# VH-VL binders against Gas vesicle protein F (gvpF), part 1

No score or structure here was measured in a lab: all are predicted.

Target 1, 213 residues: Gas vesicle protein F (gvpF), of Haloferax mediterranei (q02231)
Amino acid sequence: MSDNLYTYGVIEQEDIELEIDGVAGAERVYTVDYRTLSAVVSDIDTTDPERTDEDVQVHNTVLQHVLEYDGGRTVVPMSFGMAFKNGRTLKGVMRGARRALRSALNDIEGTVELGVKIITSSEGGVSHDAIRADIGDRLSELSINETENDLFSDRLVVNKSYLVARDRRDDFDAAIDTIEEEYGDELTVQYTGPWAPYNFVDIHIGADQQRGR
Structure headers, positions and changes below count from the first letter of each chain, unless a header shows other numbers; Kabat numbers aren't used for antibody chains.
ipSAE, averaged over its two directions, is called F for ESMFold2-Fast, E for ESMFold2 and O for OpenDDE. V2 adds 0.75 times the mean of E and O to 0.25 times the DockQ between the complexes of E and O.
[cut] stands for letters that were removed.
Atom coordinates printed by the task and the answers are left out, and those that the model quotes come from them; centres of patches stay.

## First folded at step 1 (VH-VL)

Design a01 (framework fv_alirocumab)
Fold by ESMFold2-Fast, scan of step 1:
Structure a01 (fold): chain C 213 residues (1-213), chain A 123 residues (1-123), chain B 113 residues (1-113)
Amino acid sequence: as target 1 above (213 residues)
Amino acid sequence: EVQLVESGGGLVQPGGSLRLSCAASGFTFSSYAMNWVRQAPGKGLDWVSTISGSGGSTNYADSVKGRFIISRDSSKHTLYLQMNSLRAEDTAVYYCARGPKDFWSGYYAFDIWGRGTLVTVSS
Amino acid sequence: DIVMTQSPDSLAVSLGERATINCKSSQSVLYSSNNKNYLGWYQQKPGQPPNLLIYWASTRESGVPDRFSGSGSGTDFTLTISSLQAEDVAVYYCQQYYSTPYTFGQGTKLEIK
């Protein structure tokens, strides 16, 4: 039986074991330590797991569970599909990326990602541009950073992810409530999260690269 | 199916501008750094520029620095190269290439390439 | 900048025989913390984009035939094709991805005798 390690993300060193569904039929999520870091992993039977909509959702659900488990922690999320042949290989990769991982953990410490979709009811008296400007201004003021996601429907006027400090989450929630109340039947707000801050983490070996000139 | 499709190439006069696009599909676009690599007729591969998955970091070859701007739009799953002050030496097929992925996957190389788009700078 | 130099510029090898292409970097591309060489090999056939063959100096990309192998460490690298097939006629490039600017070798043109 092959024990390949599927990797969801990285946290500050901590021993965690959860009996929850994982990618590729895994039934356990646990940690593999490297010095001050722990990788969040599952045992799987392949290093090349098939990318299915179901497993992408499982990946994100595992990250959300780890983010919130037992009072919460900072999680550097990995994209879907990371799998290694064994613990030695995984620890070698963590060694190589240690500075980048430490930097990312520090940069996102105490933050979460919140998703906001604004859907017009095709009724009401405001333009899409006015809605984007008003809502954008209100939510940007309460966030550290933001990014735009695809507008996959003519009715979808805002689709953004926000990086929000955990201690400002209540203020952000209140702003969403105010927006819903003020616009009423003119639009629908889909407010999701908290997510591990996938859209705000850019992990590479950058700090370890030599300058070539 | 993972695909990269370049567009925007054509004939331009020296000193002109051109914007290239690379449409990505079949993968999580924001999880990968993206690159432009060019190849002059009958010559080898020449790296032009890279942009990180988040768009927060960019790098350029010395020959294009200050003239070319790499950017990406995650909502449109599209990579761009704005080319200004074009010179005859910029004549090449421009390839869009994916990678490296994050350090976990082991893909620190350019694993997926588009078919290329030809840019000719000539009077 | 890290300069990548390939040898030879071109070679002709009979079908079924061994082909060897060398690549030298002007400075080490071995990252000491993970003991990985940030070196890849690409194959480019006429009219086609490059195709990744090898990454981390010796790891074959999925779908690449086992006759292709990479070896070496630090500054000296080799791509070997153990038994040349007609479909292997191409230009081969090494690349370092240790640091920006990412640099390619000048290419080696492989032909059948």
Scores: ipSAE 0.000, ipTM 0.449, lowest interface PAE 14.3, mean pLDDT 83

Design a02 (framework fv_alirocumab)
Fold by ESMFold2-Fast, scan of step 1:
Structure a02 (fold): chain C 213 residues (1-213), chain A 124 residues (1-124), chain B 113 residues (1-113)
Amino acid sequence: as target 1 above (213 residues)
Amino acid sequence: EVQLVESGGGLVQPGGSLRLSCAASGFTFSSYAMNWVRQAPGKGLDWVSTISGSGGSTNYADSVKGRFIISRDSSKHTLYLQMNSLRAEDTAVYYCARVSKDILTGYYRPFDYWGRGTLVTVSS
Amino acid sequence: DIVMTQSPDSLAVSLGERATINCKSSQSVLYSSNNKNYLGWYQQKPGQPPNLLIYWASTRESGVPDRFSGSGSGTDFTLTISSLQAEDVAVYYCQQYYSTPYTFGQGTKLEIK
């Protein structure tokens, strides 16, 4: 093998090849098998790709595309920047993490992560509490699990990630549309996803990249 | 307007204790991580401690760990620093400082608002 | 711990001239997931608290004059004042907020020559 392998994530063993944009100008995303697992990779000419806003976005877009491609699949995402010299090195890393990867795939099977931020121009109080309760009740009924993220701004009233079964996603999308329509200009909904369920897995492969931990 | 007002500084003997307060107004206090940063006379800035918006997470500089306790009271919109077993090297102006996040991305920004500081002098 | 080192310790610049202050971190403060450098610059005048000038290495805080600019990535950073004014006399500090413990450079004292 001559090319290094940039790794986006890990799935149940499957043979996938996509002619889509990848990190560092790659134009192909494909799978490398290790037993019951497949790593989602691109060929790259370095093990130290430059971290740019464009390539971080491409990394996330590749994961989203793989998550949804051909009816969808469970994807365990990797942090940006994971690149290995060759297939042997990658398979060695997968061998060391095999049980953790199997456990993560099992836990998140048939689900996606959806992000919901609700922003208003008014500060907290009875209005914010009422909005939080109403939206929380509607969305919790449509999800398997949820995590609260910090309310990091005076205007942010909801910041949550939801683990949603794929067959409930249309219902979840409809609930967001209804919330937007009913509240109108009172709030702004930032609805993102589907994401590979990063907030609902605990996988560390290779170097740990931390911020404020 | 965002305001942070420190109080509680003063002269204290080595081995003594002192409690600092920081009264916050003009923002949703519980949504922001809060910090204490000190500055010894004629010296640079030295981070002391942080507490998360919920109060569930705290962290300390090695020089104060085990002696200082950071806490907050959301109902009073007040940040505290309980300083025990004080040493001469703890002599400094103590600033209260706020950490915010970008509203859409959630990514941390640095200390965007600071109080005026309160002087702590540890001397025999 | 991430150690922040500034150079020079003090700098004298004539009015209207360019002032340049450097900051080096002992390890990268670039967060790969968002490609942001978790580095800020503060200005402190005598008897006053620090005032935030720059965050994410190059983003100017609201209300800060455009003569102030930040540059650099990873471990090497620069604060530039393109045309020094009298009110710019202060001590300048860089700070990493990538991880706790949060750390500051030792400061650079800027004076008029």
Scores: ipSAE 0.000, ipTM 0.433, lowest interface PAE 18.1, mean pLDDT 83

Design a03 (framework fv_alirocumab)
Fold by ESMFold2-Fast, scan of step 1:
Structure a03 (fold): chain C 213 residues (1-213), chain A 126 residues (1-126), chain B 113 residues (1-113)
Amino acid sequence: as target 1 above (213 residues)
Amino acid sequence: EVQLVESGGGLVQPGGSLRLSCAASGFTFSSYAMNWVRQAPGKGLDWVSTISGSGGSTNYADSVKGRFIISRDSSKHTLYLQMNSLRAEDTAVYYCARVRYYGSGSYKYYYGMDVWGRGTLVTVSS
Amino acid sequence: DIVMTQSPDSLAVSLGERATINCKSSQSVLYSSNNKNYLGWYQQKPGQPPNLLIYWASTRESGVPDRFSGSGSGTDFTLTISSLQAEDVAVYYCQQYYSTPYTFGQGTKLEIK
């Protein structure tokens, strides 16, 4: 009965329909068009979905599937919990943000986000600054942009997200392998992705963007 | 320790310029939107400007549009406010504040200003 | 612009008594998509920067005593201090973050009777 739309992200206009798990028990992911844009959505019974660990993982998995489906595409990801009461409301939001969305799609075209966490096996006995500089220089050379994430542990030396061109992914993967080989048991490298570029798209869609039709 | 430290305030003549800085430490600076909020002596709080985490979006109060420029340097973990064509009514303590959010990437929802600096006083007087 | 109006401008309350401060927005700050009120309350003690007390109209910031509570929805909001203590002498501000320009109320000065 309820036709609320949970929104995962925005792509260049394309018709996609997948029978995959979505947030809040949704079993279908599809697209809603606005001009040259398509929102990636699921039907949901509420505009305030509960933030559970399971649904956050489902949200990310849906975006990853869309990012890589049928040869891949550029995806502007939305934060977990974006739900609109109907298609008109969603299209109003897309209309208000259209210029910013198109700019973001152009800026991140042909790129993916890769996550790198580097953890030392010990604290105090190693130079965190030297490791950070060495690894930072190697990975920055292979990326378009980068951002720092919180260092939540005394042993965590690097916690960064990298924006990497798809055609440079193999080079980036090789650099990670080389770092792991050279540092051995000194470091643990947690390498994740590809993700839709969460940390490299900064579109502020506030409540006032919905005041249109 | 999460901390914000403002600097750059002082006495300036009407029509002059000042650049305020806000040094951030103890958190991932680039993930947070930042605000400048001012308070004239004995008066209430007045929002001046906001900047998104990436620096891609900025907003200004009508009273400062065209005169003030908010910017940030993620590599230096520093927020700036360039104040041009200063007027007597710009006299105030200027606070920088970190804006809480939930969400990620394109659609961060900003809500509370949970960390504030101690402020820097700007006096515009002849 | 959304105009925020507080009442009263000043309030004197005896220690241990209830203090009530009201805030009215010129238009609704309730976002229908997430059902949240984009309204916060700040406390400013003499000589100090503001401190966040309440966000989303009724959610108390971590570390804020439970005697502070926020209520209301849409355009009418209330900050309540259930049992006033000496340390609560301050100016209290409501703020909307629904749309730019972000606006504060004029402030309510709370004093001990």
Scores: ipSAE 0.000, ipTM 0.454, lowest interface PAE 16.4, mean pLDDT 84

Design a04 (framework fv_alirocumab)
Fold by ESMFold2-Fast, scan of step 1:
Structure a04 (fold): chain C 213 residues (1-213), chain A 125 residues (1-125), chain B 113 residues (1-113)
Amino acid sequence: as target 1 above (213 residues)
Amino acid sequence: EVQLVESGGGLVQPGGSLRLSCAASGFTFSSYAMNWVRQAPGKGLDWVSTISGSGGSTNYADSVKGRFIISRDSSKHTLYLQMNSLRAEDTAVYYCARDKYVWGSYRYTGAFDIWGRGTLVTVSS
Amino acid sequence: DIVMTQSPDSLAVSLGERATINCKSSQSVLYSSNNKNYLGWYQQKPGQPPNLLIYWASTRESGVPDRFSGSGSGTDFTLTISSLQAEDVAVYYCQQYYSTPYTFGQGTKLEIK
């Protein structure tokens, strides 16, 4: 068995063990403790896992599962590819980043990330500026924070990530439903999540660890 | 390295106009709400204006509303403050400041984690 | 508008002694959904821009020494410097970011006794 630890994210200290698919063919996700923190990990046979679209999706799915498991928790997500030789090395990294990890956990406490993409469906029936103003105002009122993602298509009017309090999630969902009903065939709403708040966490563990090895 | 550099300050007569710029580097500029905060000589901090990451939402202090226009250009990583109908009371060091978090909610606003050195605006005859 | 009031306007504290600055908001800045106070503290030294010390009322900004601490909730907040050092001579401001317009306290000038 492998003694390398792939790390998905960090939570407040808690003992979790899940029999779910992990990156690089792992079949178990569990926690490794360091004082008041727990790293969410899988055993893998390399410290340099290949970045594939499939494994990036698995990484995000593991984070979603941990975020929602047994009533939910705050999760500081790590970038794909963070793997360490053993538990001692991982704990050393957590020790060095403890202040940053504590700050990140506090900043995103009780929140989730929701993705919203809005695409024009019908030609000529809608103003991009009007849509941005209307939908932007509605969703901003229901979120703690937001960030813009690339508009990679002329038909893509909105591409945003929203930081939403967990107890406001139902209000946000209702607003999306209302927007879909009011605009009808004029646009398509792609609504995703909940995600661990990746776009709202800025944490650096160290140069080597940031490379995703 | 995250940095904000203001420019465009100077001496201007009452009723005149001036445009301030703030050049951002070292971070994804379009993801952050940006602010202008001013400080009159020997006085405290006074918030002037905010603009969302997308530029779709702006807010102003009542004292500058209708006279000042905040804007941004993501392609140039630059924040602007167009100041019109300047008054003696607008004399201050103007700081460019980044919201620690992207501003997007009337219920949520951020603290200012990165500040420029400021640019002095003097409104005098 | 939320009005921020600091006390005292100025204080002198001996090196190594505790300094305490108070801040009151005219309305609660506690957001009940996430149980966070939207309050920050800034340090401004002569000729320099403000420097963020504390956010969420009690969370220290990265790089800020542990002698600085924030406390309080709702409308009443305190910044404490446990053992004053020479480099701590500055004007300190509280700021609410619960709603626009963002507002600052009038400032507290801290000087060595």
Scores: ipSAE 0.000, ipTM 0.429, lowest interface PAE 15.4, mean pLDDT 83

Design a05 (framework fv_alirocumab)
Fold by ESMFold2-Fast, scan of step 1:
Structure a05 (fold): chain C 213 residues (1-213), chain A 124 residues (1-124), chain B 113 residues (1-113)
Amino acid sequence: as target 1 above (213 residues)
Amino acid sequence: EVQLVESGGGLVQPGGSLRLSCAASGFTFSSYAMNWVRQAPGKGLDWVSTISGSGGSTNYADSVKGRFIISRDSSKHTLYLQMNSLRAEDTAVYYCARGKGYSSSWYPYYFDYWGRGTLVTVSS
Amino acid sequence: DIVMTQSPDSLAVSLGERATINCKSSQSVLYSSNNKNYLGWYQQKPGQPPNLLIYWASTRESGVPDRFSGSGSGTDFTLTISSLQAEDVAVYYCQQYYSTPYTFGQGTKLEIK
């Protein structure tokens, strides 16, 4: 069905339409309203889109675009792959998750997610434990919350996401700059964002259902 | 439509400086890591530098550390490479390339879009 | 640094025939936890910039013809062109993105016999 709705995230009710690339070859991102909420969606031909690295990247790019569009807004991001047969099904799911979605929007209001990866230049000479303790302490002090992501390389010593209040963002940026200056060529810091705070939203539309995806 | 357009290349004497620019369009610039990759005449591809989407993280090839500075301006959708203390071995076509991975800005990166390149010749 | 070595340095293949290009890394670029190889292939035609063909060792980039395929794991990788066409005359590069510095192979020049 070409009227299946792929869902990227949920925002406060607003009418948005963007002609940008979406998941599964979609060429439009728009909103579907349910009372005080709007789902960010694209039309796709299937309810089971293939999880490709390209489409995961597109999903994240759509979320970032919506987060930044026209002065910005709070976005509750959804995991890749949430697709519904039609608007009625989507609105039914939003009805069931209404309280959780409202709570999530309120909890992340005024915050952003910042990603920090730290890669060491070699296994010798630098202690992974010392790096984690030093850098972890500095960045934790400037954040509301944090989570650890997988270490997918032996040289990757820190892979964390931080939830940071927007008014603390300059302090966080300054701390990253100081870390880069002090460690020099001993490590590489990959500092990303701001992102919609996916790692700090505990909401699972449809996940609790026996017939969930 | 993703487009990357390099500029700023030219002839420069050894020890001189040059600044390259890469104008990006057709995508959310700040969501992607950006890279410079060079190619000496008749030679292979040589990665030079990367910068994260936010601009907060940079990395350099050993051959250019301390001499080159990668930077970006999100408001202008432009990537820069400031090249100082240039040497004959820096002579190459310099390509701007977009980094792509698990997410827009996440390390590690392969390069899905490339500009046409700008030639830098370091010669007396 | 991870050193990427391609073989052969040059290859001449007749139109319609199979071309195979090999790439070896000095250490594994396979991350065991997700079973992904951090390896890509690029095509550079004369006078043009490189373009991405394959990433994650075997995933074909959108728009790339199905005659191109990537295979291999760990340290040994192969790019295969099942039926060579005239437009495939190019230099092909493998690239590891497992760790920085990102490194490319020296390139394999593919020519028509």
Scores: ipSAE 0.000, ipTM 0.445, lowest interface PAE 14.5, mean pLDDT 84

Design a06 (framework fv_alirocumab)
Fold by ESMFold2-Fast, scan of step 1:
Structure a06 (fold): chain C 213 residues (1-213), chain A 125 residues (1-125), chain B 113 residues (1-113)
Amino acid sequence: as target 1 above (213 residues)
Amino acid sequence: EVQLVESGGGLVQPGGSLRLSCAASGFTFSSYAMNWVRQAPGKGLDWVSTISGSGGSTNYADSVKGRFIISRDSSKHTLYLQMNSLRAEDTAVYYCAKTRVYYTSGYKTYYFDYWGRGTLVTVSS
Amino acid sequence: DIVMTQSPDSLAVSLGERATINCKSSQSVLYSSNNKNYLGWYQQKPGQPPNLLIYWASTRESGVPDRFSGSGSGTDFTLTISSLQAEDVAVYYCQQYYSTPYTFGQGTKLEIK
């Protein structure tokens, strides 16, 4: 029923159709091809979907499903809110961004993003720096790249995203388990993912900074 | 219709070298980690090596570290195992095996969903 | 390294009867955060490569007959064939994928009595 295409991400050309919840009440996620690329899309009734916490979660869940579905694939994630009037407009945008999209697919091939938040049962101090260094060293050795997110609480000692090779995932999982066991009740570990590697791609599509593309 | 076809096995003398190939088809080759698993005559399965989809990460069993090199060529959809300093204990059928990424609440798995027919390597004399 | 031990080494079962194969890991392969057991089962017929039967300890691979089932958690696992058919004669292997190196059990040879 809808003319507009909400775009979650881009993959190597593949025909996918999933009957899952999408952004703005969509009930279907599928692919629109352009040459060697496919955009992951849903039909929606607006080009300017509201950025709600619920729909941001749905956007990330769709990307996670596509990342892992039927054996998995490399996914270049798009920021929330990318919607186009029709397939012609979307293919035009993909044509203009083709080299950047190809480069991003190559850069993140065979990787996933893993989120790690570590919360202490006590507020700041020298012990937090020691814990941060210990855990940071262990996890950095198991990752290709990492980025730091804001420490919004004195109890939050680690808030990082890691780019991890898919074949290193078991080693990373084991390191998280070891950290949980060694520190016990002193720390709470929030370990999330895998995510499409949003924090490790830098793609700008189009020159228009306004909403409602 | 995933297919994996190994080649390059044969008879080689101790201390010699041999290169195995695995031609892959029916899936997006560069998106999956690939493995070599071997089986000595009359024995069980023994994991040898893993390489990530990008080729950026590799892992090896302790018994082959420093002697074997796993690699891949995405343009040819082919996995390789360069075996150097071969020993009698390396005698085995070598299988090419694909990992599966399965949606399980965000968890990736390393069980082997597809296997090739295997290629026999005999290190003797 | 996680050591996988199977029992028995060999088993003879009559056609139509139940076959049970056991697998024990030297440490738990249950991941507490997702409550999943990182354990699979493979079937290998003479002259053929291994074939995936079960993953996540109890999930049957597509195309595998429903007479095959997996059970267990933590360190103790079981593969059951509820009604043995002639085509089920094979060696069966358990495998952990909880941590590297990936390890297999020594195998259980299943024969018709």
Scores: ipSAE 0.000, ipTM 0.425, lowest interface PAE 15.8, mean pLDDT 83

Design a07 (from a01 with heavy chain P100G K101P D102S F103W W104L S105K G106Y Y107L A109G F110M I112V; framework fv_alirocumab)
Fold by ESMFold2-Fast, scan of step 1:
Formats: structure tokens, sequence, C-alpha cells
Structure a07 (fold): chain C 213 residues (1-213), chain A 123 residues (1-123), chain B 113 residues (1-113)
């Protein structure tokens, strides 16, 4: 039996209920309102869910589903593992973070996050620096902001997240297609998203106040 | 529930064309890479093509490059395979398969499959 | 392209006995940065589509009975069924998703002895 609320993210106030898989075996995702905000939640049986690769995937899939559901919306994502003992505690946290949440929603309104990884092929024979400069320039022109992720392999030339306006998404997709066509077998492009803009929000909730020691 | 339903298979002469469809339901379609996998009568599984969640990246088996085109329509939650210049060796059951979330397609492999649609290429 | 080779082509095992199916890749499917093998196992029962059993070489898909297990790393992989049940009669395929083109093994037909 579950009494706790796992929280995926926050949206502008809206009443949503979805019968989809959630974290820790949850089968329902719904909203809990606080004034002009709604938290996206599932019922779970613990306030400290185990961080598994599988549940991190589920967390992100729920956020994507909410981001795109019924015409789409702006979603401020929460880090994996945010769970509260009841609705009153959750609303207290949202009250304390209201200004930061409103600011984040405004900053990312009408945008999505897109991931781009470029992996070199042994058949390519192209310079990593040249690839990085060429592809970087093309994609930066089509985005609002970008961030670099770890280059954890010698073959991994580009690993970036881009914040892209929804109305520029088709242009960004076309640029990826052009890059794949021009480089051919010289590289492999892993193009992912849209994601809730996880890498482009900065929210401090004040956990010590909301959790009560 | 998560479902994939293929349609569009049939009998066609060599050199002809067919368009296959795969209707997706019960999940966020645009978040997942999608695949076509075929199986000739009495033979094993043969990967045909993949398309990223955004539709921005496609890949094909060498045997179908230049003849087959994979595409998707996120508004209709539907995956397509346009098959041109069909050959006898293209005769197979064609399966639609979900490749996991696009950023995790290598993690899941193909976790949801349709029942398949039969394509027969003969004179 | 990465070539996947299974052995044996067919296997007959008595109910309750252990079944072992092997799979070799022509090159490593281990991604050194995350230490994961990009290898899956599929079960195809007569008249049905394939069903994912194992991904990452050893992780069981949700709903798959615990008698199924995967092991191995790099180029050599094994699917084990610890106690064969009648419902396990199927063709089993290994598949690499390390790089495109994605490739399957030729399949191993598992029958009751």
Amino acid sequence: as target 1 above (213 residues)
Amino acid sequence: EVQLVESGGGLVQPGGSLRLSCAASGFTFSSYAMNWVRQAPGKGLDWVSTISGSGGSTNYADSVKGRFIISRDSSKHTLYLQMNSLRAEDTAVYYCARGGPSWLKYLYGMDVWGRGTLVTVSS
Amino acid sequence: DIVMTQSPDSLAVSLGERATINCKSSQSVLYSSNNKNYLGWYQQKPGQPPNLLIYWASTRESGVPDRFSGSGSGTDFTLTISSLQAEDVAVYYCQQYYSTPYTFGQGTKLEIK
C-alpha cells in the first residue's frame, strides 16, 4: 500500500491523469495542484526509492509523456528520487519554491531539450577538431543555449544538449539530416529527445525546511 | 496498453512497390526509436531499418539501401516503410518493433513487437 | 558489420533440465565507457512475434521468468534456462545493438527431448 507522492516535475496548473508506468512499479501519473502550479506525481510505497537505471528511464519517459501529452506543455523536471510523505508536504515544498518554479517555467517556455552525440568511424579519417567545429557551428545557430556533456570515449567527438525553441525544431532536425548525409559512414549521429529541459533549469528548494529534519 | 499493429502487406510482382504502416498506441511515440525487422519463411530474424524518435536519423540494412524508406508521423502515431523495386528475396513477414527510448535504444533492444504483416514478392 | 553466430543450431532438452545456448560476436559489443554489453536475447514461439528476454547481456526484461538468465561479455555470450518448461519451446536469437546495422544470430531451435 502506497501513501507517498513521487514527483517527476512541475507544470502550469492543469488537471492530468494518465494510466502509464511510473517509478517503483506505479501504474498511474497524475497532478497535485498548488495555486498556479501542478506537480506531476505517482503514488509509491517509500520516500526513498532506489535509484536504478530502469527507474531513471521510467522517470524520464514519464516527463516526455507529460511534455507531449494533448498538444504539449512546458515541464520543469525534478531530479530522480524526489518523494514526499503526503500532499500537504508536497504543497509546502511548492510554496517555498514557487518563485523559482515560476521563473524556470518562464525561462524554458516553448522550448525542448535535444541531445546530440557524434561517434567517429575508423573508416572516416576526419579530424575530431574539424568535426566539432563544423557540427558545433551549425547546431549552435539553431539553438537558444547549449551545454557540453562528458566525452568519455576517444571515439565520442560531440556530446551536447541543446535548448531549442519548438518552432525551430524542424530546422534543427533538417540540420541533423544534412550532417548525416554529408559525413556518411565517417561518423554515427545519436540524436535524442525531445526532453523536458533538464540540463537548462536550476531550482533550489530548501530541502531541510520542507522535510523537517 | 502498449501496442503496435502492422498493415499494408500483400502480394506484389518483382519491381513493384508496397507501403507498410505500423500504428502505435499506449506510449509516447515520439520518444522511441522504431524498427522494421523481417523474417523470410522458415528463416531467422533480419533487421531492415531504424528511425530515431525525432525522425532526424535513419539507418538501413545494406540489402535495402536505396530501395526502402523508413518514415514516421508523430501526429498519427504511425511508422511507415515505403518499399520500392521489390525483389523475390524481400518476401518475409515484416515486424514493427520499438527500440526503447531514443536516447536508450541500445539499452532496451526491441521490447515491443507487432504481430507482423506478410509481404510476398513473386511473379 | 558485426556477425552474430549461435550454437547449437538446434537443441533437445528434457523437461526440468538446463538448456544452454551460446552466441559469439565477430567483434566486441562491450562499450568500455559504461561497461555494458549491447546484446539482447529474444524468444520466438511458433506463430508469434519475437519477445525480448534479456538486454545488456544479463538484465531480464520485466515479466520474464527467473529461470532465464544471460551471461558473458565482449564476444562470448550465453543464455541459460535453468529448468526447462513445456512453454519454452521456441527459437532463441541473440542480437547486437552496439552499432548499425543491428544483427541477429541465425537462431537456436529449442525442442523437448
Scores: ipSAE 0.000, ipTM 0.423, lowest interface PAE 17.4, mean pLDDT 83

